# VH-VL binders against q96il0, part 51

Target 1, 167 residues: q96il0
Amino acid sequence: APERGAERRDTAPSGVSRFCPPRKSCHDWIGPPDKYSNLRPVHFYIPENESPLEQKLRKLRQETQEWNQQFWANQNLTFSKEKEEFIHSRLKTKGLGLRTESGQKATLNAEEMADFYKEFLSKNFQKHMYYNRDWYKRNFAITFFMGKVALERIWNKLKQKQKKRSN

## First folded at step 19 (VH-VL)

Design I3
Fold by OpenDDE, fold request of step 21:
Structure I3 (fold): chain C 167 residues (1-167), chain A 120 residues (1-120), chain B 108 residues (1-108)
Amino acid sequence: as target 1 above (167 residues)
Amino acid sequence: QIQLVQSGAEVKKPGASVKVSCKASGYTFTEYYISWVRQAPGQGLEWMGWISAHESFTNYAQKLQGRVTMTTDTSTSTAYMELRSLRSDDTAVYYCARDHSYLPRGHDYWGQGTLVTVSS
Amino acid sequence: QAVLTQPPSVSVSPGQTASITCSGDKLGERFAYWYQQKPGQSPVLVMYEDSERPSGIPERFSASNSGNTATLTISGTQAMDEADYYCQAWKSSGAHRVFGGGTKLTVL
């Protein structure tokens, strides 16, 4: 079995989004795109009277968001690395330097880059399939808890109405 | 019964590499992640990273980045952790643990641990 | 790096309630997990999702997580509960996990 060269899967550094929503905010905020994942993080609002179920939902959403951020950060890092390697390899094969006569970074044409993208997508197809599977499972769980929270809220509203009718 | 069975103890020289195996049984391997945790003698637990069963997603502790590689073999339901450029401070018991792929269930099952001793 | 801080040791008499704390910045905004480790053994999950008990864990184990502190409570502590206890949470940045320093529970 050919020793599958242990592709050094460099993990992207966890970008600490420095975005802090206003302290007095009563709603969720969307931050700027993360430097590594290019995904916009959601800053979830924490209500004063958060139920345990609402809290669980919020924490689950947060964890899923972090999971997603890390995945795409890694993918983008891998993409960037492989793209650079591809460009360097092709330039070398053409007998071209990494820099043009004007000192600019040498680039490949659109057709050559299309080949890279096709190859990259093909190579990572299974990876993306499994990502999607796990992503759907996570979102299904979140949706399930959203339903529970909705039911809890309805029930609480009904109880409050009954109490008001009895007084 | 769910079990994680790890490879035996290893003694290595500084600068060498070690590869620890973790064979999973009693559950659908492809539905979970494997986390690796180490514990130096008399010290606390240190999370090293996790890997999805299909190697679609890996996440390593920043401290170990560049030295650790996690892999899986779905045909044998086995996870592997390779640590390179070993140092004396890498002497520890290394644990594999099951991690849920989509629920926050923590490490619900653990291997028996593998002692790795790094000595000159 | 968000460090989870635990007391190094807690001592209780049999039948008393043991309380082990885990402190971290915004820990209450994340799920906390607790592990029990006896000497020479692998860790065992005793609490997950702040306050949920795995199957096989006695009801005397409970946990809470609020503000910056997670707490493991063992009511009616028994000699068999003597162990090291570790809290765990996700780091505030990335899908990284972090353990507390551990607490040695002694039952006197």
Scores: ipSAE 0.883, ipTM 0.955, lowest interface PAE 0.5, mean pLDDT 93
Fold by ESMFold2, fold request of step 21:
Structure I3 (fold): chain C 167 residues (1-167), chain A 120 residues (1-120), chain B 108 residues (1-108)
Amino acid sequence: as target 1 above (167 residues)
Amino acid sequence: QIQLVQSGAEVKKPGASVKVSCKASGYTFTEYYISWVRQAPGQGLEWMGWISAHESFTNYAQKLQGRVTMTTDTSTSTAYMELRSLRSDDTAVYYCARDHSYLPRGHDYWGQGTLVTVSS
Amino acid sequence: QAVLTQPPSVSVSPGQTASITCSGDKLGERFAYWYQQKPGQSPVLVMYEDSERPSGIPERFSASNSGNTATLTISGTQAMDEADYYCQAWKSSGAHRVFGGGTKLTVL
């Protein structure tokens, strides 16, 4: 039984929960798996006092998530389509129907399906290698912006201490 | 001297296919995606899709799914867009544009455009 | 699907400030980009990452993006700024780029 969200009210929630309504959460939260990509999306918290640099970091993370979700959605669709085409082709060469007597989709045994998995992995090896390069480059860029945000926050805290001492 | 140079204008009949090329120079081709954008006469810009330089990631506008194929040739730094089953409303100027693979730079360089006319 | 709405035209006198809006649901949660297109020419990027200006674009071009609206602002508008302007954003439902319908800026 998953935890329900916090009680709805005008003030910010006093507790921390991954299942709070997005408009009242003080933290990023993880949603259910996307139907097409099977990845769980992060729903980003947007504080009212975001600096321009903090906004850019959040937006870069959001775009990277959408980029990643779309890649795997495309790959899962291609996998499903090619799997069905492989099964259809092999059943046709065996002279078998595409459906069982009960109406369920016919399939191949584990050894026959292993041929498909090997072919799919070999066919997509370079695609996944270049995807990983782009994924790592995106994460490097995000890390760089995280460093810039951290430095900005330290500098702002030092300015606040200086102003308090001067007044 | 970043340049995207596209193939020349095409005139096609309905039902035919067209393949537009876009040759890139002056930058590391494999660090960028190529987006394709079209513009019908007197109309706005319509994003068609993008492709990574190694063809590892291709994403098409939903309106064009099933009719468009984008490819690349890294040995010549050239991107291609093929549009099949042409209709008269596919008459447009077709642009290629550079699209950064991991930084939010937008379409910073554009080809000169290729007019494709579909007449019946 | 998501739509970015722009006014079809904006008119401004030379030397005055032009503002071109681009509206979309939660647009301020995404990067907005702006392109200028003069007749017979390819588009040119004039603003990126909401408010960044590419090298070679005059300082009179600025932009902002918050809530549901991105705004391109041209201060001290000149006759050479007369063009069509398109906003663009990342579409959250499929990792697509989406353009607004375009705004014709007329400098009278």
Scores: ipSAE 0.708, ipTM 0.879, lowest interface PAE 0.9, mean pLDDT 86
Fold by ESMFold2, fold request of step 21:
Structure I3 (fold): chain C 167 residues (1-167), chain A 120 residues (1-120), chain B 108 residues (1-108)
Amino acid sequence: as target 1 above (167 residues)
Amino acid sequence: QIQLVQSGAEVKKPGASVKVSCKASGYTFTEYYISWVRQAPGQGLEWMGWISAHESFTNYAQKLQGRVTMTTDTSTSTAYMELRSLRSDDTAVYYCARDHSYLPRGHDYWGQGTLVTVSS
Amino acid sequence: QAVLTQPPSVSVSPGQTASITCSGDKLGERFAYWYQQKPGQSPVLVMYEDSERPSGIPERFSASNSGNTATLTISGTQAMDEADYYCQAWKSSGAHRVFGGGTKLTVL
C-alpha cells in the first residue's frame, strides 16, 4: 500500500494502540500490527463508482485478511498455552514449583525449551500444511478475480474509445 | 445429493455435556468448513463457531469459549460439537451447516437440527 | 462489534413487494447473506454475496447491500414466502459469522 494510516493514542480506552486511518485516502493502506495476530491489516479503499466485480474482489480480499488474522491469533494463543503446559509438566517431573523463591514464574533452560519448540512444530505440522493449502486457494481465487477485473477495465476502455470514434 | 444428517434429540440435566454429530455426504468434505448454529425456542439464530474439515482451523463464538469443542472425522465425513457445563438457557435446536473454505457462498446446506433440552 | 439489526416483523399483502432491512456498522463493506426459515424447518440460503441468488430460489427474491444497510426484497410476494428471514455477515474484527435478530414476514 502507498499510504500508511495515522495512529491516535489519546482516543484509546486503555493501554492498547488505537489506529486512526487517513481521512480521505484514494489507495489501500496498511495499518499497525494487530495485537493478537501480529499481522498488519490492509485498509481497503472504496471507489465511488466501483463495479460489482470490483466490489466482490475487495470484499473477498477483506474476508481473506480477517480469516488469516484469526488463524494466527488462535495459533499465538495455542502456542502460549502449550508452552506454559510444557513448562509446568517438566517442572512437576523435576519436583519443582511453578514459582521461584522470588515469586517469578519458573522456567526451563534453553536446551529444555528447544524440546518444547520441536514438539510444538511437530504437533502442529499438519495444521499448518492445511492452513497453507487454504491460504493458497484463497489467493488463487483472489488472483482469478484480479484478472477478471483487469479484463473488465480493458474492455470498458476499448468500448469507450470505440464509442467516441463512432460518435 | 448433498446432505447433512445430525444425531437425534437429547435431554440433559444442568451441568452435563452433550455431543451432537453431523454426517456429511454428496460433496468433497475437505473443501468445506462446518459451522454450528443454535436456536433457542422462539429465538433467532446464534452462530456458535466453525471448524475446518482437517481440524486445522477452529473458531468459537466468544460467549461459548471454554465450553465448546468441535471436532471432525474425515474418514467418515462427520463433524461433532460438544457443549459442556450445560445450563437451562442452552436448550435449543443445534444445526450444522457447511461453510465454503475459500469462496463467499454462505451456509448453503444445513442439517435437520438436533433438539437439546436442558432441564432438571 | 458485529450487531445486525432487523425489524421484528414486516407485513405485506399478496402480490406486493416486501422489503426486509438489516443494519450494521459498515455492513456494505462485507458480504451479506440471507436465510429463510419456515416453522419447524432448517434455514435455507436465499441470497449470498450481497445480491447473488442460489439455484432454485425464485427470481422474485433480490437483495442489495450498501453503506450500513442490506435489504432483502421479495417482489410479487406469495403466501409461501411467509417465514422468518435472517441476515448474516462476518464480524468486522474477525472470522466470526453473525446473524441479525430475524424478521417475521407475514403475508395477509
Scores: ipSAE 0.690, ipTM 0.875, lowest interface PAE 0.9, mean pLDDT 85
Fold by OpenDDE, fold request of step 21:
Structure I3 (fold): chain C 167 residues (1-167), chain A 120 residues (1-120), chain B 108 residues (1-108)
Amino acid sequence: as target 1 above (167 residues)
Amino acid sequence: QIQLVQSGAEVKKPGASVKVSCKASGYTFTEYYISWVRQAPGQGLEWMGWISAHESFTNYAQKLQGRVTMTTDTSTSTAYMELRSLRSDDTAVYYCARDHSYLPRGHDYWGQGTLVTVSS
Amino acid sequence: QAVLTQPPSVSVSPGQTASITCSGDKLGERFAYWYQQKPGQSPVLVMYEDSERPSGIPERFSASNSGNTATLTISGTQAMDEADYYCQAWKSSGAHRVFGGGTKLTVL
């Protein structure tokens, strides 16, 4: 059995977005792109009179966001690593150094890089499929809870109107 | 019935590696993640990381980054955790636990645990 | 690192209400989970999503999560409830999970 080389799956360090929205804000904020995932985190507003269902929705959204951030951080790290390895391997095969005569990092041409992208996408196709599956399931759950929250809000408004008519 | 059955106890020397297995049954393996948690003797629980059933997504605790590798075999519904460069402080009971892939349900099912002893 | 802090021990008399707290920065912004562990056994999930009970967990178990504190409450505590209890939550970043230090519940 060929020793499947333990591919050191380096996980990206958890980028703590240092972005803090203003404390007096009553709105959701979008932070700058995360260093590792390149995704912009959403900072969710917490209303003073948040219902338990609204809270559950918010927490679910937050968890899904963090899940996405971590996935793409890992994926970008893997991509960068494999890209570098590919470039080094191809340069070596060509008998070229890692640096040009001008001292710049040697690069491959667009055609060679296209081969890398194709290979990378092919290799990670299943990974992306399963990611998408889980992403859709998460978003479906979120959407379901959004619907519940919407219904709750409608019901609460109706109750308030009835109470005002009775007084 | 949902079950997670782990491999037996291991004794290792410092610097060695250990690989613990966790066989899942009673549910669709591919719809869940497997988390690994360890507990040193007389200590609390420590989360090590989780892996999706198809190895599409892995997430390791920062403390264990570079030393831990999680893998799965979907054909046998088995998860594996390998810990390298073992130290005495890695002596613990290691648990596999089921995680939901999209719902925040926590670790609802646990393996029986695997004792790993690291001694000179 | 988001640290979840639990009291090391809580003692209650049979039939009394036990309360175990778990404190952490922004814990109220995350789901809290609770696990029971008896000596020599694997942990058992007793509460999920702050206040939900898994099937098979007695109704005397309840939980809440507000502000920076999650609380596990055991009403009418029984001798069989003597165990270590651990809270868990996601870290504020990286989709990592963290456990509290654990609380030993003693039923006197």
Scores: ipSAE 0.881, ipTM 0.954, lowest interface PAE 0.5, mean pLDDT 93

Design I3
Fold by OpenDDE, look of step 19:
Structure I3 (fold): chain C 167 residues (1-167), chain A 120 residues (1-120), chain B 108 residues (1-108)
Amino acid sequence: as target 1 above (167 residues)
Amino acid sequence: QIQLVQSGAEVKKPGASVKVSCKASGYTFTEYYISWVRQAPGQGLEWMGWISAHESFTNYAQKLQGRVTMTTDTSTSTAYMELRSLRSDDTAVYYCARDHSYLPRGHDYWGQGTLVTVSS
Amino acid sequence: QAVLTQPPSVSVSPGQTASITCSGDKLGERFAYWYQQKPGQSPVLVMYEDSERPSGIPERFSASNSGNTATLTISGTQAMDEADYYCQAWKSSGAHRVFGGGTKLTVL
């Protein structure tokens, strides 16, 4: 049985740069792209009179964001590693060094890199399918809770109107 | 009934590796994640990491980066945790636990635990 | 690393209310989970999503999360509730999970 080389899946370092929005912000804030995931983090606003359902929605969104950030950080790290290995392997096969005579990093042409991208996408196709499945399930849950929060807000407005009519 | 059945106790020397298995049953294995948690004798719980059933997503505790590898076999509904370069402080009961892929439900089902003893 | 802090022990008389706290930076921004562990047994989930109870967990178990503190409350504590209790939450980065140090609940 061929020893399936334990592909050392290097995980990205846990250091997601948290952009801290101004303390007086009454809105969700979008930060700059994270250095590992390249995703823009959202800082969710916390209302003073947040309902339990609104709180649950906010926390679910936060967890989903963190899950997504970690996935893409790992994916980008894997991509970068495999890309570098591919370049090194191809240069070696060509009898070329890792550096040009001018001291610059040796690169492959666009056609050779296209082969890498095709192979990488093919290899990771199943991974992306399962990611998408889980992503859609998470977003469906979020959307469902958004609907619940909307209904709760409508109901609260109706109760307030009834109370004003009775007085 | 949902069950997670782990492999038996292991005794290892320092520097060796251990691989613990966790066989899942009673649910659709591919719809959940498996988390690994360890507990040293007389100590608290320590989260080690989790893996999706198809190995599409793996996340390890920073402390164990480079030493731990989690894998799955979907054909047998089995998760594996390998810990390398074992030390005396790796002596613990190791648990597998089910985790949800999209809901924040925590570890709702646990294996019985596997004692790993690292001794010279 | 965000550390969750629990009291090492809590003692309560039978029929009284036990409260176990779990404190951590921005814990109120995340879901808290609670586990019960009896000697020689695997942990059991007793609370999830701050205040939700799994099927089979008695109604005397409740939980809340406010500010930087999650609280597990056991009303009408029974001798069978004697165990170690652990809180858990997601870390602020890396989608990692962290446990509290655990609390030994003794029913006197």
Scores: ipSAE 0.852, ipTM 0.941, lowest interface PAE 0.6, mean pLDDT 91
Fold by ESMFold2, fold request of step 21:
Structure I3 (fold): chain C 167 residues (1-167), chain A 120 residues (1-120), chain B 108 residues (1-108)
Amino acid sequence: as target 1 above (167 residues)
Amino acid sequence: QIQLVQSGAEVKKPGASVKVSCKASGYTFTEYYISWVRQAPGQGLEWMGWISAHESFTNYAQKLQGRVTMTTDTSTSTAYMELRSLRSDDTAVYYCARDHSYLPRGHDYWGQGTLVTVSS
Amino acid sequence: QAVLTQPPSVSVSPGQTASITCSGDKLGERFAYWYQQKPGQSPVLVMYEDSERPSGIPERFSASNSGNTATLTISGTQAMDEADYYCQAWKSSGAHRVFGGGTKLTVL
């Protein structure tokens, strides 16, 4: 019987679990990289007896993932556009055409491309700093909901023990 | 008191541009994104996009890609939405609304709306 | 191209319970939000996070979200509740917000 592995949103591998049929998952699992963001999405498992609080946590984690996917999709698009503009600008400065003799797109060597990468990161420094701030704030909110779920589970265990002693 | 106060009504010709402002007060501007929503006469609400307070994250509705630019000025707690190459079907009331940057609170406060009329 | 489908109108008598539905593919896997809009006014948030009520919204407003359908429920409906109601959810692709087409609630 094959095992179905799952990774958490943090891409840490999950432990081995019970076998699930290929058409359904009993655990969160990580899919292939998204075409636009290059991030691997987490596909969240929805338990049969999920409490309202557990539902809110799962939905918050899902929205945070989608927020993150969209940020990097936008950033990757900007990266591609600015990379092409940089190459074209540097080729024009050298007096070269945008195409090689074979008709393929001309490009720069690795040392020249390193200038682009440094410029891109420098230009986007503050953007990434504020992204990190928002990302940390989202993770703080998620942690807060995780704490609420943990307290709910402790309370339910205590209520169950009190009920059994009463019988 | 939390408020979003928008600029006044505009009348434009097709092909022109419009820039609507949204001045925020009564809360920490950098804790919220600003969403823009429009409503054509007699029709429903249409989400246009959002922008983070520091302009680090801008997300536009696919329908408006290439025609819309959203910006902010944190020193004045003001968001802006510019729509270019206006057409008659861009006639609508344009709203700004705040959108929590990390909690799923929806659009809890809205501007009063700005009527933009596009007529030949 | 996500679509949230709402009935165009709902009519109730004063004091009765109004139910306004919002249907979309796997909507119950998303947070649903509800807005009230009276003629000539800006929308007002009346429910968020599926079932949470903002401060200042009467307790007769409640909501649920399960499967493909979110439902706004107004018990003891009053004349002042007559308005257009819009659902909203986060679209799974593109991290966009999407609104339903709106429902006109009439209190007769």
Scores: ipSAE 0.709, ipTM 0.881, lowest interface PAE 0.9, mean pLDDT 85

